# VH-VL binders against Non-structural maintenance of chromosomes element 1 (nse1): the designs that were tried, part 11

Target 1, 232 residues: Non-structural maintenance of chromosomes element 1 (nse1), of Schizosaccharomyces pombe (q53ek2)
Amino acid sequence: MEKERQDGLSDKHKFILQYIMCRTAGVDNEQVRELVQEQYGETATVEDVINELNNSLHNFDFKIKRVQDQLDGRLTLHFQNLSGDPVSQMATPYPPVQIELMRKIIEWIMKCDDYQYSLTTLQIQKLSRKEMGLAPSVIESHLHTFERDGWLRQREGIWTFTNHALAELDAYLHNEYESNLYECNACREIVIAGYVCDCGYCLHVYCCKHLAHVNCINCNTPWANATVIGRW

## First folded at step 21 (VH-VL; from j5 with heavy chain D62Y)

Design m4
Fold by ESMFold2, last read:
Structure m4 (fold): chain C 232 residues (1-232), chain A 125 residues (1-125), chain B 110 residues (1-110)
Amino acid sequence: as target 1 above (232 residues)
Amino acid sequence: QVQLQQSGPRLVRPSQTLSLTCAISGDSVSSDSAAWSWIRQSPSRGLEWLGRTYYRHKWYNYYAVSVKSRITVNPDTSRNQFTLQLNSVTPEDTALYYCARGYQYGSGSYPFDYWGQGTLVTVSS
Amino acid sequence: QSALTQPASVSGSPGQSITISCTGTSSDVGAWNYVSWYQQHPDKAPKVLLYDVSNRPSGVSSRFSGSKSGNTASLTISGLQAEDQADYHCSSYTTSYTLVFGGGTKLTVL
């Protein structure tokens, strides 16, 4: 029997919360599952512990968000602040010009052509010169910082959001880019890696692995002809 | 620890509305990992899923075709509960009614991991 | 008449393996891999054994396994034990994201 919730959380719950909070880029769900079983026994579930933490955190505008990777389905847990402007809050240590660059990169990713939801280094440099007057060397320095801090990731010079960024920006993207969003019809989360049918039915790459049907669930046209979202 | 506590009448007259409430403790009705369903069971029809409500940036509702014209499932965030309203009941609606939590383990499905205690509802004159 | 077809009953001896089928259509079992299996003992609510065809929640014995081919899903129970005597229900999501159950299978352990 644990200490009663006079302060809203047990000592074991506080340990799990602190473990997650110390991993600012997110923590693997299976690592937390192992800790939960160590602290509470083999029958305890990470899902129940996280849910109880969230019940206690909600009144303070904090939350532990579970994010599913859109390609491989791996789950990570992210501590987040639900209040205010998430871009300004996450970018507080950056100088004003770098905060403005982050806002622009978010805009450019969300409004890019051909469903790419990603930008090349060259695209960022060209847009930054045109819209902000920034030199390429300055952009490369700022992009390195965004990658280091877990906001953006790149593969062969193609930049997009990390799962950490998606967790932190979820409300912002819904509020500011509602008309530019695709949401998965299976799990209801934002899609930056997936497929969309001409009828608008949309699935993450990972969620599509659960589709057993060769045609679109919604309109019954061939799913093989769905448009690819993202570069992955 | 998640618990679902059902309440509501056990006897309802034909043509009236069946109204059941499921109070949630240990979870939130607006949890972004859960969905909330009503399911009934009878000897003649077995298990029958009736409807689901859940929150993902907005509220979603899905209803079984057999009852879609008569059913509403409503969340109540302030009381942390959800309700079943089934209009125009007949004796064929006599069944053991469950509320259940569906949990999303990382897919688009919500298998039922917690169930209410069940309420046997009789529809009779 | 349930939406998904299961055998009405099945029996086996302790230590043996048994398989229960669940057959639907391309609009449910054949549409998604969102098939679940539930065990129900008398006077109790169902308990989930498998979800998404073959995944076991924490605490479910590896004696329970699942598979799917086309419109048919299967639950296999290996090493039968007396406590496995129960009703078993399958469920599937439909193309409209509603849910349907099978008629149930009564397992008797001889």
Scores: ipSAE 0.718, ipTM 0.857, lowest interface PAE 1.4, mean pLDDT 89
Fold by ESMFold2 at other seeds, fold request of step 25:
Structure m4 (fold): chain C 232 residues (1-232), chain A 125 residues (1-125), chain B 110 residues (1-110)
Amino acid sequence: as target 1 above (232 residues)
Amino acid sequence: QVQLQQSGPRLVRPSQTLSLTCAISGDSVSSDSAAWSWIRQSPSRGLEWLGRTYYRHKWYNYYAVSVKSRITVNPDTSRNQFTLQLNSVTPEDTALYYCARGYQYGSGSYPFDYWGQGTLVTVSS
Amino acid sequence: QSALTQPASVSGSPGQSITISCTGTSSDVGAWNYVSWYQQHPDKAPKVLLYDVSNRPSGVSSRFSGSKSGNTASLTISGLQAEDQADYHCSSYTTSYTLVFGGGTKLTVL
């Protein structure tokens, strides 16, 4: 009998798994590629190692998900728990008020007007005062912890989901916000940074870089007229 | 590692349905990074992509215009396989049939990195 | 006739560079940069050389390069070697997200 196949993953596979698990907000695919080559040699591929890990993890409702950045296409790897309520699990270390705030921020982002899929700090402060009675200084503290822990990101006070949050929330967003959600017609992932044609054809910023056609592929109207999704 | 194993008949009579199966090991038919295609090859037509199935929050199917009215590609998650059904075959459907995995390298395309062994199917009476 | 046009054959001597063209329309090669190239030796399945016009999967020699202009994509093989003798196929996604192949090109290394 082969010891490795009957006992599960090799020690090298377990090392790679632990490397990814210890980086809860996600790991750059190229960092894992370098580690795989160090452990297995230069001909080894990260794709094969991740596939083998996922074959083992599936039995325990865990998965390593590869996520493509919507702007630059950079790949990251994220360890996911596929069971239970994703919002509660991503927010497990937080007191109940912060968990409720996270659920509200998710709702406010998904139902945001003008295709923005992002909120300013001021908008979050106003909404949280109205709907939760929270002071602005409390909100700033909570937003900082969400940013530190890799759930939200901001640029000049404009907040939205990280790639890690999108990976963890994927099923939740599809289940709870299907009518508010745009999917990329190239890669089929949720769009919070991209373009949508009047006909509904939608692409991530990065996926749109592969479009050679000047018109929308679906309806043939000028793609330059597509509505911008997100603030980027 | 990923392996694709084909099975199915080598001889089919005209007007019948050609049915081929591709069993997957080392990956899942519902993989986040893959799409699953049938491709055939003949001296007169060269390579011809027939259809694709893949899962992204729901199942997507795409079929070549030349066979769209006759083809179905079906995933089976419980057996970790996918099938080709091509109805109402004629001798022009005689070809070497491949199943293939398309892999997403970080774009919306799925270039084929793993292929089945090929099945030479003859349609004649 | 295939949707994508390739020359039927190309030849070159060892050490030379050769280029194989793949011409389609605005509804395929001209629609997406999702053009791929495959090498096929006799009695074997095709092997991907390039995807998305010019990207090489791991393990593919840097002697293989690609480009695209308008409705025409090109595969260039530099430093031609005897083992490069094979059939070469291009493929492109269409505006309907289906896929079409070229007719194939037989490369002979003299």
Scores: ipSAE 0.664, ipTM 0.845, lowest interface PAE 1.8, mean pLDDT 89
Fold by ESMFold2, fold request of step 25:
Structure m4 (fold): chain C 232 residues (1-232), chain A 125 residues (1-125), chain B 110 residues (1-110)
Amino acid sequence: as target 1 above (232 residues)
Amino acid sequence: QVQLQQSGPRLVRPSQTLSLTCAISGDSVSSDSAAWSWIRQSPSRGLEWLGRTYYRHKWYNYYAVSVKSRITVNPDTSRNQFTLQLNSVTPEDTALYYCARGYQYGSGSYPFDYWGQGTLVTVSS
Amino acid sequence: QSALTQPASVSGSPGQSITISCTGTSSDVGAWNYVSWYQQHPDKAPKVLLYDVSNRPSGVSSRFSGSKSGNTASLTISGLQAEDQADYHCSSYTTSYTLVFGGGTKLTVL
């Protein structure tokens, strides 16, 4: 809620901003920290520089969001557009059918059975044929494009959101899929890789590393009995 | 650079409400990386965390058991500040009061990286 | 009394290593690895040295290290210096996501 200053940003702040903006799929927080220290000195913090950038960006409906990887806890910084429909903005360079496919893939991931929050290539192909009439070769091409552009990632043919997609879709997922999503009780972010207890207490894989108990801290049942969220 | 500026009375009568304000510059009270706490310090009790408010898709509030029935911590996004209200104070509430920012470095904890200047509050007749 | 137990005082000579303990219960130190350590010089606000047991914020010397076993966390200061003379406080999150502090430890550098 800070107003834009009359003088705007320093050249060093603009350099940091450009560094982050040019890496549309996100940039490692520690690389930006090193860059901040090079530009401002050893005692400068990336956190303060990002806060100052966000003060300026807020008036233009942009921000830099820090995202924690749900498996290993690695922090990345992502330049976000806060205005408009995030799916349409993710897919602005794409033809309408590919935008519609992205909306469907989001829906299919969020509504997966068995808490998987991921789909196999075969599942996407079958659902796309059934709901959109698209051929498997068309789907293969579109998936490659979504992977290249940093919206989806896959391992052994299992597809899910990247950290970049989670950052851009955060508000959309909360608004459209509130009944289908889980939030981490430690960090309050959406969980697509983690654990959920029968009582509803939920943790990311990485956040669970900070749990020292063998039991759920909310209901005291064995944490080993928690349902796995996602595939990793 | 984040700065926390405290304001409020330094003398409060027993049974009244202690009200302190912490004005934030260089960050937002609704920051998705921060949490905002009140902490007090006295010779007899040392440091004592009182309560925390923060925003992540909704407002969360946590209060120390020792004061839970008497405390409210309120954010104010329009003024970019947060307040402490501690009802029904006694001389035992005499302490040096700090507001502090907790910063989320990547997990569910919010270690305190910025502190207000401190306000010594005396509760006496 | 404080929820977490620390020794009231510790002393050491320059160049030595010292360790300060912080003991809680299974509902705080034993529940989460969300243990932090703060250094406080006279008439100043505390400054965070470690968070999440062993992580150092930017600008904190590598002479400060931390560990935890069960319900006890430890701060170790190696290569003790005169400037390390201060009060040291531990904190921990609880199972209800509230926060508790230790009683504090006065470190004297001999």
Scores: ipSAE 0.671, ipTM 0.843, lowest interface PAE 1.8, mean pLDDT 89
Fold by ESMFold2 at other seeds, fold request of step 25:
Structure m4 (fold): chain C 232 residues (1-232), chain A 125 residues (1-125), chain B 110 residues (1-110)
Amino acid sequence: as target 1 above (232 residues)
Amino acid sequence: QVQLQQSGPRLVRPSQTLSLTCAISGDSVSSDSAAWSWIRQSPSRGLEWLGRTYYRHKWYNYYAVSVKSRITVNPDTSRNQFTLQLNSVTPEDTALYYCARGYQYGSGSYPFDYWGQGTLVTVSS
Amino acid sequence: QSALTQPASVSGSPGQSITISCTGTSSDVGAWNYVSWYQQHPDKAPKVLLYDVSNRPSGVSSRFSGSKSGNTASLTISGLQAEDQADYHCSSYTTSYTLVFGGGTKLTVL
């Protein structure tokens, strides 16, 4: 039986919302789909439940954003606070120097050379000393904190944004770094792992799975010649 | 529950502008998972997709080649609706007009999962 | 007339499987795997059966399956039922990210 609804949300909707809110790194869309089916029946859709949640959350300046992983296409759901400055929101528990470092790391990633959209630990340490006067040991501590809290990820000392950070920063990156952005021509999301043709046509690694052409769909040159974006 | 409610004239004179409105309830016209299309159907031409508008940090618009010179699809966030304007209509534009939501399930396509009730528009003098 | 070619009609008996083809060009069906199939009963709006060639939305019977090879996509309906009598439309994205439909196929269940 359906529980009595309060303020436009059922107890089942509130349970789904709490499940998502408690998972700050994001939650797998398919896990939420299974939960929705357990709560509402096998014909219920996660897409409709999330849409209904977002209709209610709009009143409080929150939303649930769906993010597609740029490499494997895995969908995750991320609870966002839409109030105020996104960088300040994601860094609210941090001292001012860590907030400033976060803003600088975002800038350095967005403006890095050779389409890399990522920085080595050494690059961050050198830029931080040059531009902020911070010691390398301080940077290692701050980077560990950003990794722990789900804002940056690294592999073998190469740092970039998590999917959670991309969700939180989407508006900020478009507003502040429009000239440094690549957007996928298939899904319209920011590309930090993908390919770009000389003509500017750009696709995520995952979105290329949907391309049936051997050549660039825009200029017909071989897609194999496209420049790699990111380090993956 | 998403619902699309169409409104607009059922009779339009040749050379005039056809204007139809699709009101959205249960979703936002600026949803980052949706795209909003107009599609028409006639016995002679079957289903014809006319155009699409959607928001991803900015508005994107795409129009069918056959009508590109005459069509505009306009979102209205304050009223949560989108409109079709088709200029310089002829009797060939007589059709059943649908608005539809396209939903992005995780790719660059927007299959149509919700449709308006349809508006039969006759273009005749 | 239509950008994508479908047979005008197809028929089958209950319990049989039938296949409806949708042929385009390298500028549409052959450009992306963004091919969808819609079922339309008389006087009703179309209902999506498949998207991205072979994916079924929640609530669509597994009797509906899809495939694509080159410029041709196919819808297969297994275990044909009387309620499957309807019009079937394919759609594809183009290289310019516009959308085209096929002319439609009338399925008659004998």
Scores: ipSAE 0.652, ipTM 0.842, lowest interface PAE 1.8, mean pLDDT 89

